# VH-VL binders against Lon protease homolog 4, chloroplastic/mitochondrial (LON4): the designs that were tried, part 31

Target 1, 223 residues: Lon protease homolog 4, chloroplastic/mitochondrial (LON4), of Arabidopsis thaliana (Mouse-ear cress) (q9m9l7r79to301)
Amino acid sequence: VIALPLPHKPLIPGFYMPIYVKDPKVLAALQESRRQQAPYAGAFLLKDDASSDSSSSSETENILEKLKGKELINRIHEVGTLAQISSIQGEQVILIGHRQLRITEMVSESEDPLTVKVDHLKDKPYDKDDDVIKATYFQVMSTLRDVLKTTSLWRDHVRTYTQACSLHIWHCLRHIGEFNYPKLADFGAGISGANKHQNQGVLEELDVHKRLELTLELVKKEV
Below, E stands for the ipSAE of ESMFold2; O stands for the ipSAE of OpenDDE; V2 stands for 0.75 times the mean of E and O plus 0.25 times the DockQ between their complexes.

## First folded at step 12 (VH-VL; framework fv_mosunetuzumab)

Design p1 (from n4 with heavy chain Y102W; at its last look DockQ between E and O 0.86; V2 from the best seeds 0.00; counts 0 for: pae E 2.8 > 2)
Fold by OpenDDE, look of step 12:
Structure p1 (fold): chain C 223 residues (1-223), chain A 121 residues (1-121), chain B 112 residues (1-112)
Amino acid sequence: as target 1 above (223 residues)
Amino acid sequence: EVQLVQSGAEVKKPGASVKVSCKASGYTFTDYYIHWVRQAPGQGLEWIGWIDPYDSGTKYNEKFKGRATLTADTSTSTAYLELSSLRSEDTAVYYCAREYDWGSGDYFDYWGQGTLVTVSS
Amino acid sequence: DIVMTQSPDSLAVSLGERATINCKSSQSVLYSSNNKNYLAWYQQKPGQPPKLLIYWASKRESGVPDRFSGSGSGTDFTLTISSLQAEDVAVYYCQQYYSYPTFGQGTKVEIK
């Protein structure tokens, strides 16, 4: 897959993320992927030494333009997200997160769009009937409901970036209890104001209970 | 009722390819991972890989990487296993199986009836 | 890969008697975080696919008779049929799913 670097936030499964791709070669490659009925890329967060939260958009873009091939692969996290290419308009690309990926090797040349082989990651199995994980699940759900009810800011974020909540916030609130454990964890993390490191930690955590615990801590900060 | 119905028996020559189908019904096809497991005559069970029909994500047993290809057609709720460069050792009954719900684990609650693939010169 | 080894390879038991099948994993399939054993048992009759009997080492699948029970932890597991019935003649497999799925070689259960 084409590896797309994300400078500020990892792509959480179930969320939309608009990105701007200025490199015409990368854009062309993404377009080609769509034509070949393979509308997927890998989205990977840049490491801290590659970007900072305080960097301007222009500075970040300049850095991204300079990173190619092996240099780029060394500056992104190995765990990212399978990203569906929803649309391409000019330089704007809309991504939809699906599942965690792990880079296994680089296959592209230095001057070509970074292309990598990836493993698709799956959550570690869990007992859905376990009382401990259930309790954590309900805590997260309860906290999220409270956050979504009380904070207009996060409701707006949910509307903008959550596929399930894109149409109406009420739909999101109504169906939040229908989320399975991993989806709820992802959802909570995605709508939280957590920094990129915390979000990356959630993304990398394949233990569903632990991921729920992480998410719980994040969403509690929003209350 | 949940059902997985597989294609009929195949006879192939060494070096050829085979494609086995598994049609799912009775549930939402994209909500469950489909695994493939084979069983050589008189032998145990060997895991080949899984596919997520939702986005066609796959994972393979290293033994079959590069030779096995898993695909899914959501329009027909059908999963496919293609195995290339067939060898006599590939003679087996191939099963598709549904993973238990909600990521509870890589154990399987529903199975196809199996497809015998015979590789002989 | 985690190797699963069953014992015995074949077992003949009289009707109404107890049948015991053992399964050993090369590595522990007990996950410390949730204290669950990632082990399943299947029954396979001739010409049929495997049928799920037990998961999480001791939890019975819906519709499975209570004469079937699973026990054990870590690396050693046991499937017990408390009172063997004629319809229980089959090959039984253990399977771990702590890592990528692997199966035991199977134990053939017959009526003595």
Scores: ipSAE 0.086, ipTM 0.699, lowest interface PAE 2.5, mean pLDDT 87
Fold by ESMFold2, look of step 12:
Structure p1 (fold): chain C 223 residues (1-223), chain A 121 residues (1-121), chain B 112 residues (1-112)
Amino acid sequence: as target 1 above (223 residues)
Amino acid sequence: EVQLVQSGAEVKKPGASVKVSCKASGYTFTDYYIHWVRQAPGQGLEWIGWIDPYDSGTKYNEKFKGRATLTADTSTSTAYLELSSLRSEDTAVYYCAREYDWGSGDYFDYWGQGTLVTVSS
Amino acid sequence: DIVMTQSPDSLAVSLGERATINCKSSQSVLYSSNNKNYLAWYQQKPGQPPKLLIYWASKRESGVPDRFSGSGSGTDFTLTISSLQAEDVAVYYCQQYYSYPTFGQGTKVEIK
């Protein structure tokens, strides 16, 4: 897949995200991939530089314009998201998150855009009828319902979710009752006020119970 | 209610390819992974891989990587296994199987009836 | 890969008697975080696909008679048929799902 660096937040499964692609070679590759049916890329959060001052958005954009090949692959998180290329308008590309990916190797060191081989990740099996994970699931559910009813801040985040939930809050409250365990964990993390590192941690956690626990802590902060 | 109905038996020569279909009904096709498992005559079961019909994500047993291709057609609720460069050792019954409920397990409670693929000269 | 080894390869049991099938894995299939054994058992009758009997090592699938029970942990597992019935003549397979699925070679159960 084409590796797309994300400067500000990871792409959580089930959400869409507009990105802006300034590199003409990358944009052309995305346009060609989109035309070929089942158009996918990998979306990977940029790592923080241990020795840099915290960046403004202009610093992040400068880094994106400079990084190619091996320099870029070393600056992105190994775990990212399979992203469907939903639409392209000018420099704006709309991505829809599907599943976690792990980078296994770079395809070409000199190629622009960066292309990587990936493993498609799958959640570790869990016993949905286990009382402990079940209780955690319903705690997340209950907390999310409270947040969605009592705060307007999460409503902007909900609009980036691709399901019926994005249409109206009452649809959202009904729809989250239908989520399986990993979908609820991803949804809660994606609409929370979590920073990019917390969201990356949720993305990387394939143990569904542990992912729900991470999400529960994030959504509790919003209550 | 839940049914997985597979295509009919095939006879192939070594070096050819075969494509087996698995039509699902009685549930939401895109909500569950489909796994493929084969069984040589008089032998045990061997896992080939899985496909997620929602996003076409796949994973293969390394033994079959490069020869097996899993696809799905959501408009017809049908999963496919294509196996290329057939050898006599590929003679087996090929099953599709749905993974357990809510994505909770890589074990299978609904299986197709099986498709016999015979590879002979 | 996790290798699953069953014993015996075949077993003849009198009607109404106990049948015991063993399954050993080459490494533990117990996940310490949830304390669950990632093991399933299947029954396969001639000309039919496998049918799920047991999952999580000891949990019976819906509709499976209570004469079927699973036990064991870690690397050693047992399927027990407490009172063999005529319809239980089949080949039985264990399967782990701690990693990508692998199956035992099967145990054929027949009436003596």
Scores: ipSAE 0.500, ipTM 0.803, lowest interface PAE 2.8, mean pLDDT 86
ESMFold2 (binder alone), look of step 12: mean pLDDT 92; pTM 0.937

Design p2 (at its last look DockQ between E and O 0.06; V2 from the best seeds 0.00; counts 0 for: pae O 10.6 > 2, placed apart)
Fold by ESMFold2, look of step 12:
Structure p2 (fold): chain C 223 residues (1-223), chain A 120 residues (1-120), chain B 112 residues (1-112)
Amino acid sequence: as target 1 above (223 residues)
Amino acid sequence: EVQLVQSGAEVKKPGASVKVSCKASGYTFTDYYIHWVRQAPGQGLEWIGWIDPYDSGTKYNEKFKGRATLTADTSTSTAYLELSSLRSEDTAVYYCAREYDYSGDYFDYWGQGTLVTVSS
Amino acid sequence: DIVMTQSPDSLAVSLGERATINCKSSQSVLYSSNNKNYLAWYQQKPGQPPKLLIYWASKRESGVPDRFSGSGSGTDFTLTISSLQAEDVAVYYCQQYYSYPTFGQGTKVEIK
């Protein structure tokens, strides 16, 4: 897949994210992928650079735009998200997250756009009938329903969710009731006020019970 | 009422490719992974890989990576296994199997099997 | 890379008697975080696909007769048929799903 760096937060499965792609070679490759009915890329959060003395986002943006090939692959997290390319309008590309990916290697000689080989990740099997994980699921569900009913900011939090969670609160409440365990964990993390490191942690956690526990902690802060 | 119906037996020569189909019915096709498993005559079961029909995600047993291709067509509720560069060791019955638990990796429904014979 | 080894390779048991099949994994399939054993058992009759009997090592699939039971933990597992019936003549396979699926080589059960 084409590797797309994300500078500010990871793409969580089920959510969409607008990004801006200024490199015309990358835009052309994305447009060709959509035309060929294979509209996918990999979206990977940029690693922090603790050795940098830059304090401006414009400096971070400039460094990111200059990173290609080997330098870019070393600066992105190895776990990211399979991203559907939903639309391209000028430099704006709308991505929809699907599943976790892990980079296995750079495709030889691929510098612009960076192309990587990936493993498609699958959640570790879990027993949905186990009382402990089921209790955690219902705690997350109950907490999320409270957040959606009682906070003034829920519209901003759910606005970017593509799985039929509209601006109508009753539809959103009904829709989350149909979520399987991993979808609920991802949804909760995505609408919480979690920072990029917390969201990356949720993305990387393939143990569904542990992911639900992480999300529960994040969502509890919203109530 | 869940049913997986596979395409018929095939005879191939070494070096050829084969594409086996698996048509699903009685459930929501995109909600469940489809796995492919083969069984050589008189031998045990060998896992080939899985496909998620929802987003076309795949995983392959390394033994088959590069030769096996899993695809799914949601409009027909059909999964496909294509195996290239066939050799005599690929003679086997090929099964598709569904997991009922979204992330279970154990298989509650199986297709009837498709015999692929590789001989010159 | 988890190798599943069954014993015996074949077993002849009198009608109505107990049949016991062992399955050993090359590494533990017990996940400490949830205390679950990632093991399933299948029955395969001639000319038919495998049929799921047991999952999570001991949980019986719906519609499977009570005479089938699974036990064991970690690396050592047992399928027991408490009173063998004529329709139980088949090959039985264990399968782990702790990592990518691998199967035992099978145990053929016949009536003596």
Scores: ipSAE 0.561, ipTM 0.817, lowest interface PAE 2.5, mean pLDDT 85
Fold by OpenDDE, look of step 12:
Structure p2 (fold): chain C 223 residues (1-223), chain A 120 residues (1-120), chain B 112 residues (1-112)
Amino acid sequence: as target 1 above (223 residues)
Amino acid sequence: EVQLVQSGAEVKKPGASVKVSCKASGYTFTDYYIHWVRQAPGQGLEWIGWIDPYDSGTKYNEKFKGRATLTADTSTSTAYLELSSLRSEDTAVYYCAREYDYSGDYFDYWGQGTLVTVSS
Amino acid sequence: DIVMTQSPDSLAVSLGERATINCKSSQSVLYSSNNKNYLAWYQQKPGQPPKLLIYWASKRESGVPDRFSGSGSGTDFTLTISSLQAEDVAVYYCQQYYSYPTFGQGTKVEIK
């Protein structure tokens, strides 16, 4: 898959993410992927040494343009997200996150675009009937509900970037059991104001209970 | 007074579709979820799905997914259930019910029910 | 789906006597964080829709007579009619809303 670097936030499964791709070669490659009915790429967060949260969007874009091949692969996290290329309009690419990926090999050492081999990651097995995981699940739900009651900001974020709740965030959270455990963990993290490292931690956590715990901590900070 | 008034009884052939209406009054229509529950003759209650009239968001029982369609018209405060590809097993009284807001999925008000009979 | 099972299927009780209906869930419907049981009871008379009696396992709906009470926690619940009246002849259903709503099969209460 084509490896797309994300400078500010990892792509959480179930979320939309608009990105801007200035490199015409990368754009062409993405377009070609769509033509071949393989509309997927890998989206990978840049490591801290590759980007700064204080950098302007333009500066970040410039840095990204300079990173190619081996240089780029060394600057991105190994774990990312399978991203469906939803649309391409000019330089704007809309990505939809599906599941976690891990880079296994670099395929092209040459110039743009960076192409990598990936493994599709699966969650570790868990007991859905376990009382502890259930408790954590409901705590996350409860906390999310509380957050949504207090701020409209989160509602806006959800409306803009989530596939989990296509219409209204409250609609999704109103009913207990609306989300399965992993989806809730992802959802909570995705809408949180957590920094990119925390979100990356959630993305990398394949233990569903632990992922829920991480998400719980993130959403608690928003209350 | 809160009221849910449903459309009249329907008789349909197998393979046909039926659309049942539920008109709400006495409260703000968009503030409460509307659920649909059916009851086959002499049987228990089966949940079909819910709709949020506020944004027309829906959730379906997997059993009915693809066959049931819930809609809401805010201008008339009316919720609709459409069930397609009807079978004899679909013969039942269909109820709309209001979910109490900000609490749990229990139902404080019910429509009077609509009998749908599917027979060849 | 959480399966709700009521017992007995039918119950005949003399006027003025106690009627007891049991309901079991296939999994707990107790939310540990708020210690609430996501369980409701309904009364359904012939030709009528269900009527809400009890919610949160033990809270009576407004207008419901005091003779109706709900108890239990986790997976085991009970609806009690302390003194059966003639107007109480009906089918009673438990319903969980811990997950997507599911109902018990119903218990028919009759006068002996």
Scores: ipSAE 0.005, ipTM 0.521, lowest interface PAE 10.6, mean pLDDT 86
ESMFold2 (binder alone), look of step 12: mean pLDDT 93; pTM 0.944

Design p3 (from n4 with heavy chain Y102W G103N, light chain P101L; at its last look DockQ between E and O 0.06; V2 from the best seeds 0.00; counts 0 for: pae E 11.6 > 2, placed apart)
Fold by ESMFold2, look of step 12:
Structure p3 (fold): chain C 223 residues (1-223), chain A 121 residues (1-121), chain B 112 residues (1-112)
Amino acid sequence: as target 1 above (223 residues)
Amino acid sequence: EVQLVQSGAEVKKPGASVKVSCKASGYTFTDYYIHWVRQAPGQGLEWIGWIDPYDSGTKYNEKFKGRATLTADTSTSTAYLELSSLRSEDTAVYYCAREYDWNSGDYFDYWGQGTLVTVSS
Amino acid sequence: DIVMTQSPDSLAVSLGERATINCKSSQSVLYSSNNKNYLAWYQQKPGQPPKLLIYWASKRESGVPDRFSGSGSGTDFTLTISSLQAEDVAVYYCQQYYSYLTFGQGTKVEIK
């Protein structure tokens, strides 16, 4: 897949993410992937610069535009998200997140844009009828329902950034109740206001119960 | 009514390739992984690999990497196993199986009827 | 790979008597975080695909008679048929799904 670096936050499964792609070679490659019936890319969060904690987004974006090939692969997290390329309008590309990926190798050392081999990550199997994980799931669910019922700002945010809740709030509340356990964990983390490191941690956690526990702590801070 | 229907028996010579199909019905094809498992005559079960029909992602048992190719066609809800460079020890019944639940575990409640592939000179 | 070893390779049991099949894994299939054993049991009759009996080591699949039960933890597991019936003549396989998946070599159950 084409590796797309994300400078600010990871793409969480189930979320829309608009990105701006200014490099014409990258845009052309994304359009060609769609024409060849392969409308997918990998979206990977950019690692923090160890030399500075206070990097400006402008300086980070300039570095990102200059990083190619091997230099870029060393600066992105190895776990990211399979992204469907939903639309391309000028320089704006709309991504929809699906599944976690792990980079295994670069396809070509000097390729522009960066193309990588990936493993599709599968959540560790879990027993959805186990009382402990089930209780955690319903606690996350209940907390999210409370937050969505009590603040219009959160309702607007959820409608804007998730495919599950783009309609009316009552459809959203019903649809959340139909989420499987990993999907609820991802949904909660993605809307929570957590920083990029916390969200990357949730993305990387393949143990579904631990992922739900991480998400529960993030969402509880919002209540 | 979940159903997996496989293609008919094949007879092949050593060095040839075979392609076995598995037609799924009664559920949303792209929501579940399809696994392939084989069984040599009088022998036990051996896992070959899985495919995610949503995006054609695959994983293979190392024994078959390089010789086995798993594909899926979402327009026909059909998964395929292609095995190349056939040897006499590849004579087996080949099964497709669906995961019980793509989030719950890698065990299989629904199996195809099996496809006998015979490799003889 | 986790190697699954069954014992015995075959057994003969009188109708109505208890049949016991053992399965041993080369590594633990107990995931400590959820306290679950990642083990399944299958029944296979001649000319048929395998049929799921037990998952999570002890949970019976719907439609499977109560005479089938699974037990054990970690590396040692048992399938028990409390009162063997004629239709239970088959080969039985254990399968781990802790790290990818592997099957035991099978145990043939016959009527004495």
Scores: ipSAE 0.006, ipTM 0.546, lowest interface PAE 11.6, mean pLDDT 83
Fold by OpenDDE, look of step 12:
Parts: sequence; C-alpha cells; structure tokens
Structure p3 (fold): chain C 223 residues (1-223), chain A 121 residues (1-121), chain B 112 residues (1-112)
Amino acid sequence: as target 1 above (223 residues)
Amino acid sequence: EVQLVQSGAEVKKPGASVKVSCKASGYTFTDYYIHWVRQAPGQGLEWIGWIDPYDSGTKYNEKFKGRATLTADTSTSTAYLELSSLRSEDTAVYYCAREYDWNSGDYFDYWGQGTLVTVSS
Amino acid sequence: DIVMTQSPDSLAVSLGERATINCKSSQSVLYSSNNKNYLAWYQQKPGQPPKLLIYWASKRESGVPDRFSGSGSGTDFTLTISSLQAEDVAVYYCQQYYSYLTFGQGTKVEIK
C-alpha cells in the first residue's frame, strides 16, 4: 500500500480524515489505486521528531515534502491504519479508517511514493461476556454521555468525523459498542482531544480491554 | 405521566407463538430502552432482552435468542415481544419496563402492568 | 452469568421493627473505576409489577420513604427497612446490572 504520513493525528478506525497531498506523484499513485479498484492506502502518524503539534501548517507541509523513501519510513510509526480513499478533489484526499496495519517491508525502490507491505492487525481475543470488560464498557459509555452533554463542541466533532452518528449521537453510542467493545474504544479515542501520542497508543493497543481503559482515561479528561 | 400499558392475558398451546404489546405514553418513546422481563408463578424475575425504539436495536438473553423477537413501532409508541415455540415453562407474567436513561444503569423506573401468558395443552 | 442469592427467603417482622434482607452476588458488581455498585432493589406487591426502590446499591428512588436504605459493596448487599410498616408487606428483589441483568430469587416480607 501507499504509505501516507499523518502529521498531527493518527487515523482511528471508523473515522474519516481529510488530508492534503501536494506531491503530484503521490496523488497520481492514489488516483491509480482508485482506478485499479484498490482504493486503499496506509495512513501512518509521523514520529515526534518529524512533527510538532505547534507546527504551522506550512512548516508541516514543508517537512512532508522533504521526506521521501527510506527517510519517510523511518519517520512514521510502524503501526497505522488501513485507509480507504473515499475521494480525491484536487489536493484534498478523504480517508476512511478501517483497521490497524503494521509495516513489514518497504517495497518501493524510488523515493516517491513510499509503498510498503503491511500486516493487517487483529484484536487479541477477548471474552465479550467478561464482567470486568463490560463494566469498563459502561464506564466509557457513561463518560461519553457526560462529555456529550457538556458542550455542543463535542457533538459537532462527532458529526464532523462520523457519518453514522450524525443524526442521533446518543443512540448511536449506545449501539456502536454493544458487546463490540473495540468500536467504542476507537470511537472514544477518535472524538477525544487527546494528543497524537495518546491516540497512537490507543491505535496500537490490540488488547480490547486495555484499549477501553486507555479510551476511558482520554475521555475523562474531556469532562 | 409515564405509563406502560400491556395487552391482555393470553392462553396458548405448546408450540404456538404469542405476541405481547406494550404501549408507552407520557414521554418520548424513542428516548428510552424498553426491556422485557418475565416472572413464572411463584418464581423470580428473568430478563429477556431490550430494544431501542429509536433504531430497533436489540439485545437478547442467550436463553431466548432465536425464540424471542422484540420490535417497536414508533408511530404508535408500542413495543412488542413475540415468543415462539411456546412451552409450558413459558407460562409467566411478562413485563415491559423502561430503562432509566443516560448516566443511569440498567435498572427500571417504570413497568407495565404485566401480561399473563399461559401455555397449556 | 452472575447469580444473585437472597437471604432469607421469607422474613416475618413486627410492625415498627427493623427488617433486613441480604443479597449476595456470585461475582463482584463493583466497578473499580467509578466505585459504583451495579445493584438495584425492587419491591413487588401481589398482582403488581416490581417497583424500583434503590439503585447503585444505596441511592433511593424518588418517592421512596426514608425507612428504606441500601448498603453493601462488591458481593454483599443489604436492604434495610428501619421501621416496618403495614404497606411494606411485599416480595423484595435485588438485581445486578453489571453483566447482563439477573435478579435474586426474592424475599417475602410479612408482618409477625
């Protein structure tokens, strides 16, 4: 897959993310992927030395333009997200996150675009009927309720980044993770204002219960 | 005033199906989960499942999975429980109950009056 | 499934005296993160549906008299009626909602 660097936030499964791709070679490659009915790329967060939350958009863009090939692969996290290329309009690319990926090998010999082999990651097995995990689930739900009640901002965020919950956020939340705990964990993390490292931590956590716990901590900070 | 009004008593033969209704009033029907609980004569309470009237999402007790069907009609603010392949052990009073919403847990603040379903040959 | 066991099965208490009902869960219904017990108590009179008395182990539902109180944590819970009244004759049930929903077998409270 084509490896797309994300400077500020990892792509959480279930969320869509607009990115701007200025490199014409990368854009062309993405377009080609769509033509070949393989509309997927890998989205990977840049490491700390590659980007800062305080960096201007222009600075970030400059950094991204300079990173190619092996240099780029060394600057992105190994774990990312399978990203569906939903649309391309000019330089704007809309990505939809599906599942976690791990880079296994660099394939491209040329500097651009970076192409990598990836493993599709699966959550570790868990007992959905486990009392403890269920309790954590409820706690996350409860906390999310509180967050969503406090400010319209969070509702707006949810509407912006989720399609399924745009009509009725609470009802969506009640069902999105019902004994499907990974989705709730992802959702909570995705709407949180957590920094890129915390979000990356959630993305990398394949233990569902632990991921829920991480998400819980993130959403608690929003209350 | 919040009210849940259930349909009348039913007498069925083994193997038959029964459909019990629960009409909600006094609140926004789609804002609260409806649960179903049954009580055999002289016995305790047994949870059957819940339905979200908003999108008809459901969860069932594994014991009743495949045999119980929960539905909701938003136009009439009515929830339904259908139980198929009835057995004598299914003889019970069936209750619908409203779940307390938001930060509340899965406990019930309002109940229907109950519907007696008798299964006998 | 979490099994709820009440004790005693029946209780006869004089008017004005204390009634104590115990409920034990096979697993803890305390969630450590929020320190809440996922336990409710209901009162059921003959021919009527259950009525919510207590939720979160110790919170009284609106309109419930002060003589009713819930206590306990983890696996052991108690419903107390400080001064039994004639209208309190009923069957009482505990219910956990930590994992799915299960009820105790009920405790019948009668006047001695």
Scores: ipSAE 0.021, ipTM 0.519, lowest interface PAE 7.3, mean pLDDT 86
ESMFold2 (binder alone), look of step 12: mean pLDDT 92; pTM 0.921

